# VH-VL binders against StAR-related lipid transfer protein 5 (STARD5), part 35

Target 1, 213 residues: StAR-related lipid transfer protein 5 (STARD5), of Bos taurus (Bovine) (a1a4m6)
Amino acid sequence: MDLATAAQVSEAVAEKMLQYRRDKSGWKICREGNGVSVSWRPSVEFPGNLYKGEGIVNGTPEQVWDCVKPLAGTLRAQWDENVNSFEIIESLTDTLLFSRTTTPSAVMKLISPRDFVDLILVRTYEDGTISSNAANVEHPSCPPNPAYVRGFNHPCGCFCEPLPGEPNKTSLVTFFQTDLSGYLPQSVVDSFFPRSMAGFYANLEKAVKKFFG
Short names: E, the ipSAE of ESMFold2; O, the ipSAE of OpenDDE; V2, 0.75 times the mean of E and O plus 0.25 times the DockQ between their complexes.

## First folded at step 18 (VH-VL; framework fv_tocilizumab)

Design c79 (from c73 with heavy chain F103Y; at its last look DockQ between E and O 0.97; V2 from the best seeds 0.86)
Fold by ESMFold2, look of step 18:
Structure c79 (fold): chain C 213 residues (1-213), chain A 122 residues (1-122), chain B 107 residues (1-107)
Amino acid sequence: as target 1 above (213 residues)
Amino acid sequence: QVQLQESGPGLVRPSQTLSLTCTVSGYSISSGYSWSWVRQPPGRGLEWIGYIYYRGSTTYNPSLKSRVTMLRDTSKNQFSLRLSSVTAADTAVYYCARLTVTYYGTVYFDYWGQGSLVTVSS
Amino acid sequence: DIQMTQSPSSLSASVGDRVTITCRASQDISSYLNWYQQKPGKAPKLLIYRASSLESGVPSRFSGSGSGTDFTFTISSLQPEDIATYYCQQTYSTPYTFGQGTKVEIK
């Protein structure tokens, strides 16, 4: 995919992410505790759910971003239990790239490992917010691999937001709408994402302390 | 409902500039999508010329890039094609078309004008 | 530029026949390929996008398949109104290039 085509694709994803961030309606809380909430609503993109995670992380926005960024030099695979590997397939710019992410088996191996191929755009905003914006694409260098089930990310990512007056805290808002593909019981899928998102925040807190504290 | 309509001279002399306008109704060209020109010489296949993105940037076919300019007039909801230094090889039906791009990298032309034949002859 | 080669350049078939047109890309384009129908004197009309997805309002007798470099367009049961020239188009990378077309006629 050339830069001109990828720029339009990724801009559309980023604008959709911003719409999700601004939309107050239709969210149902499905899990909360320890300063983190996970909400859901039906996805308009596929027969599944859009999940929103919201939490405050003890770390500067720069530190938190270094742990979650889908870019070169990320720490993500070192601490995130749902990311076995993150590979940059092709960079079009320093903030627009194609990636392959692999996940481990989960739920006592009921969920076999997946891989995801995404186009990723990173945006910065005037208030210091940094967002990641990703959605599934195909890439000739990354055909299906028999070791993995190819998953499908609908528009997803995060907003890493400074808190005014709180330079050592970060508001992290995450959006997740993933088709795991394959044949899985719906109850397994519906319990997996909220639990995994809550665990993500807990593990991120530990990671920020480990790498920067 | 989105509609596109080409307008402009049907006859252009060699070495002159071909100029066409596409008028869009049912959608503002500054609100989304890309707005494209595609041409078809008589009895031959289709050739993509370029597009102008709704935010104003342009992308042109490299084979024509040195001779092509696209502009828009958002107050009239129009976008235009100028092709300089034309020859008989530029005789074609010229179509304007809307380019749709999805979150997943899918790209297609979903709305087309009726086409305008431009003949380059002495 | 990515070159798209269609085969055959023309064909004749009877009403009810299965019609198959192929399109080959000069490089791997994944599934980023479209099919258009163009009737004489008219603009092209999108039928299939992303190799196999049917555009809204297009009859189910039209279908597409393929990935990589080799793609196939099929009309399962040719109808009189299907007389047209059919074009494939890659959209993996600009310039977005078309095949040379396949003219479909009824015997």
Scores: ipSAE 0.745, ipTM 0.887, lowest interface PAE 1.1, mean pLDDT 93
Fold by OpenDDE, look of step 18:
Structure c79 (fold): chain C 213 residues (1-213), chain A 122 residues (1-122), chain B 107 residues (1-107)
Amino acid sequence: as target 1 above (213 residues)
Amino acid sequence: QVQLQESGPGLVRPSQTLSLTCTVSGYSISSGYSWSWVRQPPGRGLEWIGYIYYRGSTTYNPSLKSRVTMLRDTSKNQFSLRLSSVTAADTAVYYCARLTVTYYGTVYFDYWGQGSLVTVSS
Amino acid sequence: DIQMTQSPSSLSASVGDRVTITCRASQDISSYLNWYQQKPGKAPKLLIYRASSLESGVPSRFSGSGSGTDFTFTISSLQPEDIATYYCQQTYSTPYTFGQGTKVEIK
């Protein structure tokens, strides 16, 4: 995919992410604790759910971003238990890239390892907010691998937002709507994601302390 | 419903500039999508010329880039094609079309004009 | 540029016949391929996008398959109204390019 096309694709994803961010209606809280709220609503992209995570992470926006940013050998692969590897397949620009993410088995091996191929746009906003915006694509250099079940991310990402008057804290809002594919009971999927998201925030907090504390 | 309609002269002299306008109805060209031109010489296949993004940036076929200019008039909900230094090889039916780009990289032309024949002849 | 090669250039079949058209890309384009139908004197009409997705309102007798470099377009049961030229198109990279077309006629 060339830069011109990828730019439009990623812009569409970014616009969708902003719509999610601005839409305050229809969300149902499914998990709340330790300063983190996980909510969901039915996705309009696929027969699954869109999940939203909201929480304040102790650390500057830059520190938090460094832990979640999409880079090869990223810190995320070191602290996020749901990420085995993150590979940059192709970088079109400093802020627009194709990636492959692999995940370990989960839920007592009921969910076999997955891989995800995404186009990712990193965007910095005027207010200092940094966001990642991703959605699944196909890339010729990354065909399906029998060792993994190919999953599909619908528009997803995060917003690292500065908090006025609190430079050492970051408002982190995350969105994900993932089709894990395969033959999984919906009940397993529905229980997995809220727990996974809560764990993400908990582990991120620990990671920031570890790397920057 | 989205509709596109080409307009412009059907005859152009060699070395002159071919000018066409596409009028869009049912959707604002400044609200989304890319707006494209595709041509088809008589009895031949289709050739993509280029598009103008709804935000105003343009992308042209490299084979025509040096001669192609696409503009838009948002007040009239129109976009245009200018092709300079035309020759007989530029004789074709010219279509304007809407180009859709999805989150997942899917790209296609979903709405087309009826087409306008432009003949280059002395 | 990515070249798209269709086969055959033309075919004639009977009503009710299964019709198959192939399209080959000069390089791997994943599934970023569309199929269009163009009737005489008309603009192309989108039938299939992303190699196998049927456009809304298109009859189910039309289908597409394939990925990478080799793609197939199928009409399961040819109807008289299907007389047209069919084109594949890659949209993996600009410039977006079309196959040379396949003219489908009824015997």
Scores: ipSAE 0.892, ipTM 0.938, lowest interface PAE 0.5, mean pLDDT 96
ESMFold2 (binder alone), look of step 18: mean pLDDT 94; pTM 0.952

Design c80 (from c73 with heavy chain T100Q; at its last look DockQ between E and O 0.93; V2 from the best seeds 0.87)
Fold by OpenDDE, look of step 18:
Structure c80 (fold): chain C 213 residues (1-213), chain A 122 residues (1-122), chain B 107 residues (1-107)
Amino acid sequence: as target 1 above (213 residues)
Amino acid sequence: QVQLQESGPGLVRPSQTLSLTCTVSGYSISSGYSWSWVRQPPGRGLEWIGYIYYRGSTTYNPSLKSRVTMLRDTSKNQFSLRLSSVTAADTAVYYCARLQVTFYGTVYFDYWGQGSLVTVSS
Amino acid sequence: DIQMTQSPSSLSASVGDRVTITCRASQDISSYLNWYQQKPGKAPKLLIYRASSLESGVPSRFSGSGSGTDFTFTISSLQPEDIATYYCQQTYSTPYTFGQGTKVEIK
């Protein structure tokens, strides 16, 4: 995929992410604790759910971003237990790239390892907010691998937002809606994601403290 | 419903500039999508010329880039094609079309004009 | 540029016959391939997108398959109204390019 096409594709993803961010209605809280709220609503993109995470992370926006950023040098694989590897397949620009993410087995091996191929756009806003915007694509250099079940990310990402008057804290809003593919009971999937998201925030907090504390 | 309609002269002299306008109804060209031109020489296949993004940026076929200019008039909900230094090889039916781009990378033309024949002749 | 090659250039079949058209890309384009139908004197009409997805309102007798470099378009039961030229199109990379077309006629 060339730059011209990828730019439009990623822009569509970014626009969708902003719509999610601005939509304050219809969310159902499924987990709440330790300053983190996980909500969900039915996805209109696939027969699954869209999940929203909201939480304040102790750390500057830069520190938090360094831990979560889907770019070269990311620390994600070092602290996120749900990420085995993050590979950049192709970089079109500094902020637009194709990636492959692999995950370990989960839920007592009921969920076999997955890989995800995504187009990712990083966007910086005037107020200092940094966002990642991703959705699944196909890439000729990254065909399916029998060692992994190919999963599919529908529009997903995060917003790292500065908090006025609190420079050492970051508002982190995350969205994900993932088709894990395969033959999984829906009950397993529905239970897995809220826990996974809550764990993400907890582990991120620990990571920021470890790397920058 | 979305409709596209081409308009412009059907005859152009060699070395002159071909000019066409596409009028869109049922959707604002500044609200989304990319707006494209595709041509088809008589009895031949289809050739993509280029598109103008709803935000105003343009992308042209490299084979025609030096001669192609696409503009838009949002007030009239129109976009246009200019092709300079035409020759007989530019004789074709010219279509305007809407280009859909999804966030999964899928791209296709979903709405087309009826087409306008432009003949290059002295 | 990515070249698209269709086969055959033309074919004639009977009503009710299964019709198959192939399209080959000069490089791997994943599944970023569309199929269009063009009737005489009309603009192309989208039938299939992303190699196998049927456009809304298109009859189910039309289908597409394939990935990478080799793609197939199928009419399961040819109807009189299907007389047209069919084109594949890659949208993996600009410039977007079309196959040369396959003219389908009825015996």
Scores: ipSAE 0.910, ipTM 0.950, lowest interface PAE 0.5, mean pLDDT 96
Fold by ESMFold2, look of step 18:
Structure c80 (fold): chain C 213 residues (1-213), chain A 122 residues (1-122), chain B 107 residues (1-107)
Amino acid sequence: as target 1 above (213 residues)
Amino acid sequence: QVQLQESGPGLVRPSQTLSLTCTVSGYSISSGYSWSWVRQPPGRGLEWIGYIYYRGSTTYNPSLKSRVTMLRDTSKNQFSLRLSSVTAADTAVYYCARLQVTFYGTVYFDYWGQGSLVTVSS
Amino acid sequence: DIQMTQSPSSLSASVGDRVTITCRASQDISSYLNWYQQKPGKAPKLLIYRASSLESGVPSRFSGSGSGTDFTFTISSLQPEDIATYYCQQTYSTPYTFGQGTKVEIK
């Protein structure tokens, strides 16, 4: 995919992410506790759910971003239990790239390892917010791999937002719309994403403390 | 529904500039998509010329880039093609078309104008 | 530029026949390939996108397959209204290039 085509694709994803961030209606809380809430609504992109995570992380926006950024030098794979590996396949710019992410088995091996091939755009906003914006694409260097079930991310990512009046805290809003592919019981899917997202925030809190004190 | 219609001169002299306008109804060209020109010489295949993104940036076929300019007039919901220094080889039916781009990299033309024949001849 | 080569350039078949058209890309384009139908005097119409996905409202007798460099378009049972020229198009990379077309006629 050349830069001109990828720029259009990724800008469309980023605009969709902003729509999700701004839309206050239709969300149902499915998990709440320890300063983190997970909400859902039906996806319009595929027969599944869009999940939103909201939480405040003890760390500066820069520290939190270094732990979650889908870019070179990320700390993500060192602490995130749902990320086995993160590989940059091709960089078009410093903030527009193709990635392959692998996941471990989950839910006592009911969910076998997946791989994901995504086009990723990182944006910076006037208020200091940094967003990641991703959706699945194909890449000639990443054909289906028999060791994994190919998953498909629909528009997803995060907003790493400064918290006014609290320079050592960060508001992190996450969006997931993932087709895990294959046949899985609905009860497994419905329990996996909210629990995984809550665990992500807890582990991120520990990671920021570990890496930055 | 969305409709595209080409307008402009059907005859252009060699070395002059070919100018065409596409009028769009049923959708604002500044609200989304990319807006493209494609041409087809008589009895021949299709050649993509370029597009203008709804936010204003342009991308052109490199083989034509030195001669092509695309602009838009959002107040009239129109986008235009200028092709300079034309020769007989530029004789073709010119189509305007809307470029659909999905989140997943899928790209295609979903709405087309009827086409306008432009002949380059003295 | 990615060159798209169609075969055959033209064909003639009877109503009810299975028709197959191939398209070859000069480099790996994954599945970023479309098929268009153009009837005489009209603009092209999208039939298939992303190699194998059928556009809404397109009859199921049309299908596509392939990835990488080799692609196939099939009409399972040719009907009289299918007289047209068919074009493949890659959209992996600009410039978005078309094959030269395949003219399909009824004998």
Scores: ipSAE 0.783, ipTM 0.883, lowest interface PAE 0.8, mean pLDDT 93
ESMFold2 (binder alone), look of step 18: mean pLDDT 93; pTM 0.943

Design c81 (from c73 with heavy chain T59N; at its last look DockQ between E and O 0.93; V2 from the best seeds 0.88)
Fold by OpenDDE, look of step 18:
Structure c81 (fold): chain C 213 residues (1-213), chain A 122 residues (1-122), chain B 107 residues (1-107)
Amino acid sequence: as target 1 above (213 residues)
Amino acid sequence: QVQLQESGPGLVRPSQTLSLTCTVSGYSISSGYSWSWVRQPPGRGLEWIGYIYYRGSTNYNPSLKSRVTMLRDTSKNQFSLRLSSVTAADTAVYYCARLTVTFYGTVYFDYWGQGSLVTVSS
Amino acid sequence: DIQMTQSPSSLSASVGDRVTITCRASQDISSYLNWYQQKPGKAPKLLIYRASSLESGVPSRFSGSGSGTDFTFTISSLQPEDIATYYCQQTYSTPYTFGQGTKVEIK
């Protein structure tokens, strides 16, 4: 995919992410604790759910971003238990790239390892907010691998938002809606994601302390 | 419903500039999508000429880039094609079309004009 | 540029026949391929997008398959109204390019 096409594709993803961010209605809280709220609503993109995470992470926006950023040098694989590897397949620009993410087995091996191929756009906003915007694509250099079940991310990402007057804290809002593919009971999938998202925030907090504390 | 309609002269002299306008109804060209021109010489296949993004940027076929200019008039909900230094090889039915780009990378032309024949002849 | 090659250039079949058209890309384009139908004197009409997705309102007798470099378009049961020229199109990268077309006629 060339830069011109990828730019339009990623822009569409970013616009969708902003729509999610601005939509304050229809969310159902499924987990709440430790300053983190996980909510969901039915996705309009596929027969699954869109999940939203909201929480304040102790750390500057830059520190938090360094832990979650889907770019070269990311620390994500070092602290996120749901990420085995993050590989940049191709970089079109400093902020627009193709990636492959692999995950370990989960839920007592009921969920076999997955891989995800995404187009990712990193965007910085005027207010200092940094966002990642991703959705699945196909890339000729990354065909399906029998060792992994190919999953599919629908528009997903995060917003690292500065908090006025609190430079050492970051508002982190995350969105994900993932088709894990394969033959999985829906009940397993529905229970997995809320727990996974809550764990993400907990582990991120620990990671920021570890790397920057 | 989205509709596109080409308009312009059907005859152009060699070395002159071909000018066509596409009028869009049912959707604002400044609200989204890419707006494209595709041509088809008589009895031949289709050739993508280029598009103008709803934000105003353009992308042209390299084979025609030096001669192609696409503009838009948002007040009239129109976009245009100018092709300079025309020759007989530029004789074709010219279509305007909406180019849809999804966030999964899928790209296609979903709405087309009826097409306008432009003949280059001395 | 990515070249798209269709086969055959033309075919004639009977009503009810299964019709198959192939399209080959000069490089791997994943599944970023569309199929259009163009009837005489009309603009192309989108039938299939992303190699195998049927456009809304298109009859189910039309289908597409393939990925990478080799793609197939199929009409499961040819109807009289299907007389047209069919084109594949890659949208993996600009310039977007079309196959040379396949003219389908009824015997």
Scores: ipSAE 0.904, ipTM 0.948, lowest interface PAE 0.5, mean pLDDT 96
Fold by ESMFold2, look of step 18:
Structure c81 (fold): chain C 213 residues (1-213), chain A 122 residues (1-122), chain B 107 residues (1-107)
Amino acid sequence: as target 1 above (213 residues)
Amino acid sequence: QVQLQESGPGLVRPSQTLSLTCTVSGYSISSGYSWSWVRQPPGRGLEWIGYIYYRGSTNYNPSLKSRVTMLRDTSKNQFSLRLSSVTAADTAVYYCARLTVTFYGTVYFDYWGQGSLVTVSS
Amino acid sequence: DIQMTQSPSSLSASVGDRVTITCRASQDISSYLNWYQQKPGKAPKLLIYRASSLESGVPSRFSGSGSGTDFTFTISSLQPEDIATYYCQQTYSTPYTFGQGTKVEIK
């Protein structure tokens, strides 16, 4: 995919992510506790759900970003139980790239390992917020691999936001909109994502402390 | 309902500039998509000329880039093609078309004008 | 530039026949390939996007398959209204290029 085409694709994803961030309506809380809220609404992209995670993480925005960024030098695979590997396939710019992410099996092996191929754009905002913006693409270097079920990310990512007056805390808002593909019971899918998102925040808190505290 | 319609002279002399306008109804050209020109010489296949993005940037086929300019007039909801220094090889049906780009890298032309034959002769 | 080569350049078939058109790309384009139909005197019409996805309102007798460099377009049962020229188009990278077309006629 050339830079001009990828720029249009990724800008569309980033604008959709901003719409999700700004939209206060239609969200239903499905899990809440320990300073973390997970909400959902029906996706308009596929017959599944869009999930929003909201939480305050004890760490500077730079520390938190280093743990979650979908860029070179990320710590993500070292601590995230749902990321087995993260590989940059092709960089078009420092902030626009193609990646392949693999996941381990989950839910007592009911969910077999997946791989995801995404186009990723990172944006920085005037207030110091950094966002990641990703959606599924195909890439010639990443054809389907029989060791994995190819998953499908609809527009997803996060907003890593500084808190005014609190330099050692970060507001992290996450959006997750994934088709795991394959034949999975709907009840398994519906319980997996909220639990996984809550676990993500708990593990991130531990990771920031381990790597930077 | 989105509709596109080409207009402009059907005859252009060699070395002149070919100018065409596409009038769009049913959607604002500054609100989304890319707005493209595609041409088809008589009895031949289709050639993408370029597009103007709804934010204003342009992308042209490298084979034509030195001779192509695309502009828009958002007050009239129109976008235009200028092709300079034309020769008989530029004789074609010229189509305007809307280019759709999805979140997933899928790109296609979903709405087309009826086409306008431009003959370069004299 | 990515070159797109269609085969055959033309064909004639009877109503009800299965028609197959192939398209080859000069490099791997994953599944970023479209098929258009152009009836005489009309603009092209999108039939299939992303190699195999049918555009809304397109009859189910039309289908597409393939990835990488080799792609196939099929009309399962040719109808009189399917007389047209069919074009593949890659959209993996600009310039977005078309195949040379395949003219389909009825015997």
Scores: ipSAE 0.811, ipTM 0.896, lowest interface PAE 0.7, mean pLDDT 93
ESMFold2 (binder alone), look of step 18: mean pLDDT 94; pTM 0.951

